# Ledger of designs, part 23: VH-VL binders against o27280

Target 1, 266 residues: o27280
Amino acid sequence: MDSMNVPEVLEIKRIVEESESVKTFIFSWDFRREVRPGQFVMVWDFRDEKPMSVSLIDPVRSEIGISIRRVGEFTDRVHGLSEGDLLGIRGPYGRGFELMGRDILLVGGGIGMAPLAALADEATARGMRVDALVAARTADELLFLDRLEAAGVNISTCTDDGSCGFKGFAHERLLTLEENHDMAAVCGPEPMMFQVMRILDERDVPAQLSLERYMKCAVGICGQCCLDDTGFRVCAEGPVFWSQELSRVREFGRYRRDPAGRRVPW
Short names: E, the ipSAE of ESMFold2; O, the ipSAE of OpenDDE; V2, 0.75 times the mean of E and O plus 0.25 times the DockQ between their complexes.

## First folded at step 12 (VH-VL; framework fv_marstacimab)

Design v2 (at its last look DockQ between E and O 0.01; V2 from the best seeds 0.00; counts 0 for: pae E 17.3 > 2, placed apart)
Fold by OpenDDE, look of step 12:
Structure v2 (fold): chain C 266 residues (1-266), chain A 121 residues (1-121), chain B 112 residues (1-112)
Amino acid sequence: as target 1 above (266 residues)
Amino acid sequence: EVQLLESGGGLVQPGGSLRLSCAASGFTFSSYAMSWVRQAPGKGLEWVSAISGSGSSTYYADSVKGRFTISRDNSKNTLYLQMNSLRAEDTAVYYCARGSRYEWLGYFDYWGQGTMVTVSS
Amino acid sequence: QSVLTQPPSVSGAPGQRVTISCTGSSSNIGAGYDVHWYQQLPGTAPKLLIYGNSNRPSGVPDRFSGSKSGTSASLAITGLQAEDEADYYCQSYDSSLRGYVVFGGGTKLTVL
């Protein structure tokens, strides 16, 4: 087994409270181990292990950030940690985003903005024009707005309840936005991504989408994250997929597998 | 070795115009955001403007917005600041500064020696 | 008035430890943005001293250190030397100003 598959015990350098339910944990990182936006790491709290997207990549400061939404027992424990506490990190894993063109559109929902925030940093650093559509259920759940704004990202917001920005869903807001992007990157609830992908395809905008599935091994051997019909493993061939690849995935936007491996609807 | 050399400073009357240049060498110029930072005599540092590596994005402090224009020619490794409608309060040493590579603005790791701009009647 | 607040002056004797504070708000340092520090010797351009809260560029002695907590940052200088006499500026970003770069007012350090 590759040394990268052994969790490295790292000290939490800093914690950023992004929202009531989301925290970003920052770690020192040796960038001899390359990490790309869209890749994920396995976070180990010495009891359980979960995949988490990298939301911050700073080679200058030798830091990475992992944004975690509080959704269950594992994340509850992690959210209870403080600066200076330890976590196990192994990775990075998976295929990250590719940047192309001059103008890029980011469409993110909820915690899906995590990998997109990292991508935004890279894109803006390269001098790309970045537009971001940030979606959430409520204004309080909109993530990384200040960070994106500071990076020079042009932000559009939408909320289900209309508490901030456009009242409605991301795909609805997208219909009202300009169509002059060279590429799009999408991450969020799968139903959202499904609708967004359709619109982008109609507009002939190349799109990459980051899927979220239950992942156990992160190295493509356990099959827990295998997508039906294609055999794609989200942890190995993904989590970032091109829209053309996802068009072949029958379950995309329709159902997922739970930890027991059963099909459950979105 | 990274080098930044400002030029174009001088004495100008209020309402006048001046164009500053910053010649860069020792690094891949287009890969870095660049900024202008000024310092009035006996005063602190004030960020003025920034431009992305490609030049596609620009930012301005409110104090100069609408009057100053930042630009760059990557083929010449040169940063510019066109200053119009100059005011007495614009009197300062203007520094060219290289931004961090991995952030839009980040920190400024290299600075020129500055060029003095004096706006006076 | 600077967005980031620094003491106008600090002083110390050679060999002593001095600290320079940089106080911000929830829209800059408190928002999670990093703090950077610059040293400006008399009659010279600023020089990057600390980046990313606590990192030293090459050539900066380890007697210089930076820290950040809450809405404030601090620059510490141990083993104070005569050549440390300079102006020191903290720098960050303010989200309320659409990510404007913000500087502290500067601190003049006098070595007694």
Scores: ipSAE 0.000, ipTM 0.480, lowest interface PAE 12.6, mean pLDDT 91
Fold by ESMFold2, look of step 12:
Structure v2 (fold): chain C 266 residues (1-266), chain A 121 residues (1-121), chain B 112 residues (1-112)
Amino acid sequence: as target 1 above (266 residues)
Amino acid sequence: EVQLLESGGGLVQPGGSLRLSCAASGFTFSSYAMSWVRQAPGKGLEWVSAISGSGSSTYYADSVKGRFTISRDNSKNTLYLQMNSLRAEDTAVYYCARGSRYEWLGYFDYWGQGTMVTVSS
Amino acid sequence: QSVLTQPPSVSGAPGQRVTISCTGSSSNIGAGYDVHWYQQLPGTAPKLLIYGNSNRPSGVPDRFSGSKSGTSASLAITGLQAEDEADYYCQSYDSSLRGYVVFGGGTKLTVL
């Protein structure tokens, strides 16, 4: 492995409040350490270390952004930090998204929009037409809408409660959308991704989906991120997988694993 | 109507170079990964190389790595294979094959007619 | 590198059922990769016959079927017809070389 497997202690340069529960932490970054949309980093707060997706990749300003949703003790502590405070970062790790064709569909649920926002920036910079389906439970939880709109992305929204856009789930909205995409990129709750993948497969649209599993080493040694019966490691062979790879995975969309490796229903 | 048409085959001496082309039509070329597959006379199929739809990822069999370079020009709907340091063992019919839209797990749903490469002194 | 093993030849009379095996290892079929099948008539390019273990492309008769179990796959042809006489290849991926496409050695089917 390379020197990127050693944590670097970095100062928080800026904090952007994306919603009540989501903040983006921006760091100066030396882009000799290349970063691709869909890759992740391990964030260390000097007590615990957790994987987080990169949501902003800006070589011009020498910045990366990492979007973190407040969901527990680790993320509560990180959300309590201020500009100038320190975090450890190691990475990036994993296989990122590959862009192909001229027309891309992004389907994101909740914080799953974070890696897709980075991908949208790259796709629009390459001159691709980008459609995004942004899903959340409520309007206040729809992420990155202004950023996507400013980039020229064509946005469709859906919310469980109907407070913005289509009332319902992402896969239900997808059935009503244009079918002429060269590829799709999907990230969000695994049940959503399973339903979306099924529709895209029926339409013969190539899809890449980003998974999150329990991670410890991030370099493929410890085995904690393995998918059932295939031997795929999310940290090494993923987190981005093609839909055909996932069609062979018995656990995808059916259950998840807890930190002890036990099967747990969604 | 999907069509793949290889050209550029011929006779070349060992150590020489040759460039194959595959003209594609009848589909959105940039949406598909493409491969070269070869077949020595009287022998089976051997995968040689693949390239993603955008051209950003390339893959090679160990037998050709470092000697062959796959590329594509999506504005001309053309796939290429630059073959350097040719050996007698490279003698084969070379097929252009379209992968599925799923880059890493592709099967080859359309094949060209092939172009013959003979490496001999 | 690992080779997918096929019988060099099989034969059957018209109307019969034949099977063609494709035996791999834990680094290819046993690692969970799909198996695909191709038909090659003499002097022609291969044609896709079965993809994703068991799926038929449009235009392939339903008397062709595929299956996969463990480290092996099988192509079955029922109602054998004279035009089925060809070479048949299985194809998968080998994880020991990550992303390496592997073909079987081929099986010549003779219709008696």
Scores: ipSAE 0.000, ipTM 0.404, lowest interface PAE 17.3, mean pLDDT 83
ESMFold2 (binder alone), look of step 12: mean pLDDT 92; pTM 0.943

Design v3 (at its last look DockQ between E and O 0.12; V2 from the best seeds 0.00; counts 0 for: pae E 9.3 > 2, placed apart)
Fold by ESMFold2, look of step 12:
Structure v3 (fold): chain C 266 residues (1-266), chain A 121 residues (1-121), chain B 112 residues (1-112)
Amino acid sequence: as target 1 above (266 residues)
Amino acid sequence: EVQLLESGGGLVQPGGSLRLSCAASGFTFSNYAMSWVRQAPGKGLEWVSAISGSGKSTYYADSVKGRFTISRDNSKNTLYLQMNSLRAEDTAVYYCARGSRWEFLGYFDYWGQGTMVTVSS
Amino acid sequence: QSVLTQPPSVSGAPGQRVTISCTGSSSNIGAGYDVHWYQQLPGTAPKLLIYGNSNRPSGVPDRFSGSKSGTSASLAITGLQAEDEADYYCQSYDSSLRGYVVFGGGTKLTVL
């Protein structure tokens, strides 16, 4: 129990450059610590510690992959590392996705495709039909397309600038996709997820959405990852929530919180 | 230059079977979904079947479901259509068509010249 | 009966503008599915002409244009030329058919 909260220092086995701004860092992993799609880990660079989604879960090779977008000081330092360098890993933490039925829709925006790529691998391995809507600002930021295609996923794309696929927002593209799915899994910018959730609710498609919140302890003690009105802790009760759980949350899709707890617009 | 070349058409009796092939060249075959589209003599286009780039997902028009099987061999850059329990209404030119990359429900940007299947007694 | 309805024929004089309609329903074009267009010259395979409602692939002249509104789409050809004489098909998807590909019935364009 206590060992689950202690960082393990692991060697970077391989680095995959997913885009100019996203790299996947692959580590050997002892799967006695089970990992499910949608769970996250805390990545420690010996100065700071940040939550990151698990994007690859490979028990056969005894590997996990963690996809990290370069967005600031911490991620810049991590992106500067090479194979053989060390990182601390705590986890996994949180509630992962649950698969149901035969047909699943994935909707991912930007780095939000990371946990969905892991879920797609599990879903296809179970023989499910998987449709994925992959969204980004531009074509070169569409993540995991080759991997999803190789897994047999039916891909639809959208980009803000129209450089690949549908020009526009993910929820606008979703209106053109098949409505008959047994479930959906959604991860990306919270405004996108709110709009997507509304459409899926209208279609009576059960949806699970993965939220991004500021985290400090990762085990639910500090309260920094809480959602307004519910007391839900993203690190403990989430990061994956059912759409019905999120429908009761005032802040979802409306605002976010900075590290000091202040409300800021999306 | 993208090329799609269909073969395997011919004359067959009702209830018979044929296997169509489509040889692909000039592109990375495994990156693209592929479809069969048919056109009866003097008639319009009718979508028949589709298969994902990896071959893991397959789709069929209701008119052929249960009788036709689409498949691909990515090591040979070849698309197949196994047609069983053939009927007179299956008589058509069968086209091999390439789907758009990463947009399975998109458009067909390259077409072969087709192979004729005639089902008659 | 095709899911997408096109006029069986249209005609125009050289240099003129012609439009070809493609009328669907709330389960296809009206559900937001893209419309694509194909040109089939006599005795040849279809060729992609317009994709994603209004985009032209490389090599298609800009006198061909597409648009979509509500449950319908249109292909417009300006500066009509003799070589434009062909059959034209619209294509989309239908949500009631689990995303099955649907084609219009085709429109024969005659250049007078």
Scores: ipSAE 0.006, ipTM 0.526, lowest interface PAE 9.3, mean pLDDT 85
Fold by OpenDDE, look of step 12:
Structure v3 (fold): chain C 266 residues (1-266), chain A 121 residues (1-121), chain B 112 residues (1-112)
Amino acid sequence: as target 1 above (266 residues)
Amino acid sequence: EVQLLESGGGLVQPGGSLRLSCAASGFTFSNYAMSWVRQAPGKGLEWVSAISGSGKSTYYADSVKGRFTISRDNSKNTLYLQMNSLRAEDTAVYYCARGSRWEFLGYFDYWGQGTMVTVSS
Amino acid sequence: QSVLTQPPSVSGAPGQRVTISCTGSSSNIGAGYDVHWYQQLPGTAPKLLIYGNSNRPSGVPDRFSGSKSGTSASLAITGLQAEDEADYYCQSYDSSLRGYVVFGGGTKLTVL
């Protein structure tokens, strides 16, 4: 196996509290190892290992950031860590986002904004116009707003409860926003992404979507993240897919596989 | 400070044309959708047209479709409304209004003082 | 014949509470679109008073409040002051009109 598949033990340089349930862990990074928005790393806490999106790429500071939502035992342990503590990081893995055109639309839901935040930084650095629709259940769950604004991103927010921005879902808000972007990047709950993709297709906006699946090996061997009918491995061929690719994936927006390989509806 | 200043209003005969301008300052003009809203004398507010921040999307009220054209020059921080085939019912104060960031559905948080357009023979 | 219906006029004495209703339909307020309110003092341009159903911009006193329920919205003014005499407009979005911004007919508030 390639040396890149062995976790590097890294010190947590900084921790940013993004919300009550989300923290960004910042590490020093050797950029001889290229990393792109949309790629993920495997995070090892010396007991278990989980895939996490890269949410910050800072070549100037030689840092990367990984945003982690507290959702289970592994993430509970990680959230208990402090600056100076150690984590194992291997990667990056997967296919990241591609940027094209001048105007880009970002649509993110919840923790799905993590990879999109990194993409926003790159896009704005390239002089692109970036519009971002940031969705969450409540205002307190909206992520990276200050960071995006500071980067020059045009932000629209929506919340399920209407506590901030448009009251409703992302696809509903999208119908009321500018239609003509050169490309779109989408990440969030699959039901959201599914609806957003349909709208973007109708608008003839090329779209890339980042999927979240149970990933074990991250190197395309175990097959745990294999998508039905296509044989796509989310860790290898993804996690970023073009809408045309996902249109061939029957399970997209409908169900996923749990750690035991069983179909679980969204 | 956000400022919007309308100009170009005046007296015109029915069937005539007029071009309104709105000079914007105090904000990143290209980041905001802009709208024209008019108010006939002694009447209420009527939305006329909107344009997205990039200028790629334009929207019109049915009452002005085919006659009015909204545009913008982001390099000049200026919003325009070309009004052709003007009718008496187009007589109104025309306000330039700033919409939400890159969307027109939102609210209008800043308004100009308006420019009066009078269509009369 | 505005898409959103407001009472033509309301009145109140100083210190009183007044409410202005804005009645829409299933294609605008009832569809979940936000309602915004504007104040227009005599001889001036409209000013944003309430956005997003109930939010106040900076500088707007807390005696102004907005609410939305079903197909209707309401603007409430407590502690009515002489300076509140103005026209008030509600505004929303109507999806049935291929995406139009719509205003109410306006309400003239008189302070007695």
Scores: ipSAE 0.082, ipTM 0.589, lowest interface PAE 3.5, mean pLDDT 92
ESMFold2 (binder alone), look of step 12: mean pLDDT 92; pTM 0.946

Design v4 (at its last look DockQ between E and O 0.04; V2 from the best seeds 0.00; counts 0 for: pae E 7.4 > 2, placed apart)
Fold by OpenDDE, look of step 12:
Structure v4 (fold): chain C 266 residues (1-266), chain A 121 residues (1-121), chain B 112 residues (1-112)
Amino acid sequence: as target 1 above (266 residues)
Amino acid sequence: EVQLLESGGGLVQPGGSLRLSCAASGFTFSSYAMSWVRQAPGKGLEWVSAISGSGSSTYYADSVKGRFTISRDNSKNTLYLQMNSLRAEDTAVYYCARGSRWELWGYFDYWGQGTMVTVSS
Amino acid sequence: QSVLTQPPSVSGAPGQRVTISCTGSSSNIGAGYDVHWYQQLPGTAPKLLIYGNSNRPSGVPDRFSGSKSGTSASLAITGLQAEDEADYYCQSYDSSLRGYVVFGGGTKLTVL
């Protein structure tokens, strides 16, 4: 097995509290190992292992950040950690985002903003104009707003309850926003992404979408993250897909596989 | 400097047609949605029509839908409003307005001086 | 009848503070759409005064301020000056009518 597939035990250098439920864990990183926005790593707490998106890539500080939402036992344990504690990190894995053009649209929902935040940093560093639609259920769940603003990103917010920005869903807000973008990157709840993709297709805006699936091996072996009909493995061929690729994926926006491999609706 | 210059206004009889033009300069025309907003004498502002930067999407107020057609020629940096079946209530100063870059239905940051359209028998 | 409701007129003496209200509904201001304000001097085209609820374009004095709360917005003018005499319009978007740009009825500000 490639050394890349062996978890490297890393010390948590810093923890950023992004929201009540989301923390970013920052690690020192050797950038001889390339990492791209949209890629993920497997995080090992010496009991269990879970895939997490890279949300920060800082070559200047030689750091990466992994944003983790508190949603279960594993993440509960991780959220209980402190600076100086250890985690196992292996990766990065998967296909990341590609940047093209001058103007890019980011559409993110909840923790889906994690990889998009990293992409925003890269895009702005390249001199691209970045517009970001940041969606969440409530205002306190909106992620990375200050970070994005500091990077020069033009932000539009959307909340289900209207506590901040547009009251409604991301795809609804998108309909009221300028459509002149060279490409779009989307990440969030799959129903959101599905609707957003439809709009972007209608506007002839090339779009990349990052899928979230249950992953075990991260190396395309176990098949746990296989997408129906296509055979795409989210960990290998993804997690970032072009819209035309996802158009071939029947389950996209409709259902997913649970840890037992059962089909469950979104 | 951003400039918008309307033309084509004048006197027309009810049922007649008129074509307004708006010459734009000082910015990347195709990057901005454009709108027509009118103001009847002594009255308030009324949005009439909008067109996306690419021209692929057009929008109309109910009061003009089916009668007015908004278009643009990005190669000429010109916005148009074809007005057919004109009515007395269409009498107004018609302003060309640049939409905000981010929001399609956002604010209008630049306005022309307007062109007067008078529909009268 | 305008979708957004403004008082037809307001007045104030030089140096005073005046406010112009813009009342909408759950389908426009209440839906989270931004409110913008325009100043129209007599015989001139409208000029953007406030965008995005509270932002001032370059050249607009800081004595002009905007705010939004609930289904309403407000334009405040402090240190009222003679040159402020004009018509003021609020503007937003309404989603109930298949999406329309909507203006207030306008407010005539008289400086006494």
Scores: ipSAE 0.050, ipTM 0.579, lowest interface PAE 3.5, mean pLDDT 92
Fold by ESMFold2, look of step 12:
Structure v4 (fold): chain C 266 residues (1-266), chain A 121 residues (1-121), chain B 112 residues (1-112)
Amino acid sequence: as target 1 above (266 residues)
Amino acid sequence: EVQLLESGGGLVQPGGSLRLSCAASGFTFSSYAMSWVRQAPGKGLEWVSAISGSGSSTYYADSVKGRFTISRDNSKNTLYLQMNSLRAEDTAVYYCARGSRWELWGYFDYWGQGTMVTVSS
Amino acid sequence: QSVLTQPPSVSGAPGQRVTISCTGSSSNIGAGYDVHWYQQLPGTAPKLLIYGNSNRPSGVPDRFSGSKSGTSASLAITGLQAEDEADYYCQSYDSSLRGYVVFGGGTKLTVL
């Protein structure tokens, strides 16, 4: 049995309240086991297990951070934990973001900023110039702004209600900006990512997008995270895909699957 | 109640130096980019310099680059402008202006009353 | 010569509508950057009037409105009042210099 397939029980070292609904749980991590931005871990609360994106990768302090949005029973239980409590962690899994060039655009919606915050730290540490468009429904839900600013990221914000920055959706703000970037990284609600991908494709900006799908085994065996047209398993071949890979996927941005495999609208 | 109070202006000879200060209150100072904007007597507004909330990034108009240094002390809620090698053309009212939260290149929603700098012999 | 061009003056009678133009280029307003407007009463500091092209901060009456199209922006003032007599400045960002804030030259509004 590979050590990556069995949860390692880790103590919560610190908890950062990112917003009313999002907490980052920080653990000690042995970086002989490499972690890349865009990879995910399976978090086990001794009752259920869910995939979560890595939002902090700090080899200097030997720490990783996992950001979790409170959206249901599992995440409610995890949000009730304190420093010193235990969680099981499997991973990391999946394909992370690949950095290229010198200028990168990040476009993140809600919790989708979690893997992009980790990518921003790596990009700035490499001396890349980083622009970020950070989107949420309201100002209180904008994530990682202090961290991005401290890293020297050039931040734009947008909110559905206009409480901070541009009033509207991320793709609407992006469309009003003329940007020359060597690449882009996108993560957020799938409808947002679809619209942003179309704009980036029109601008000839290479883009990588991070997808969330229902997962169980995290190594691609169970088939629950498959995309319609290609058979890609989000947990094994993704979660990060190039826009060219996703352009052949009819499902992307149009519908999702419930746990029984039935197509449902976004 | 957002408040910005400039100080440190005065009369100085060409080639001299001044340090301007802006005391901030009524908001989370470290969350906001800050700028200096000047206005020569009878003239329009001219942006001078900006600094990010953490102080990690600084920007200068070409007319002052290499002579002026913007800085901030977030523990004292104070913005600074060190002005060296002053010229007659630097004569202006200098305003401390608050940028929008988190965005360096937004708008200026609060302004101080300004401090006058006069450069003449 | 300002990067953003405003008429040096405009005038109108009480109750009328006036507009103040702000003309830029493809490296600023035409690149999609927002336009903001400031009112400066004589002897006072500027005050934010319009942000993000068309949004009013709290306390600014709805007779002030802003718009942006192509490489230009416009501030409209309806129901003109004597207290509106002031200098007005537009402001944007110029991408050719990355982080260069640009102001218009200012427009003196005279209420007749």
Scores: ipSAE 0.029, ipTM 0.586, lowest interface PAE 7.4, mean pLDDT 86
ESMFold2 (binder alone), look of step 12: mean pLDDT 92; pTM 0.945

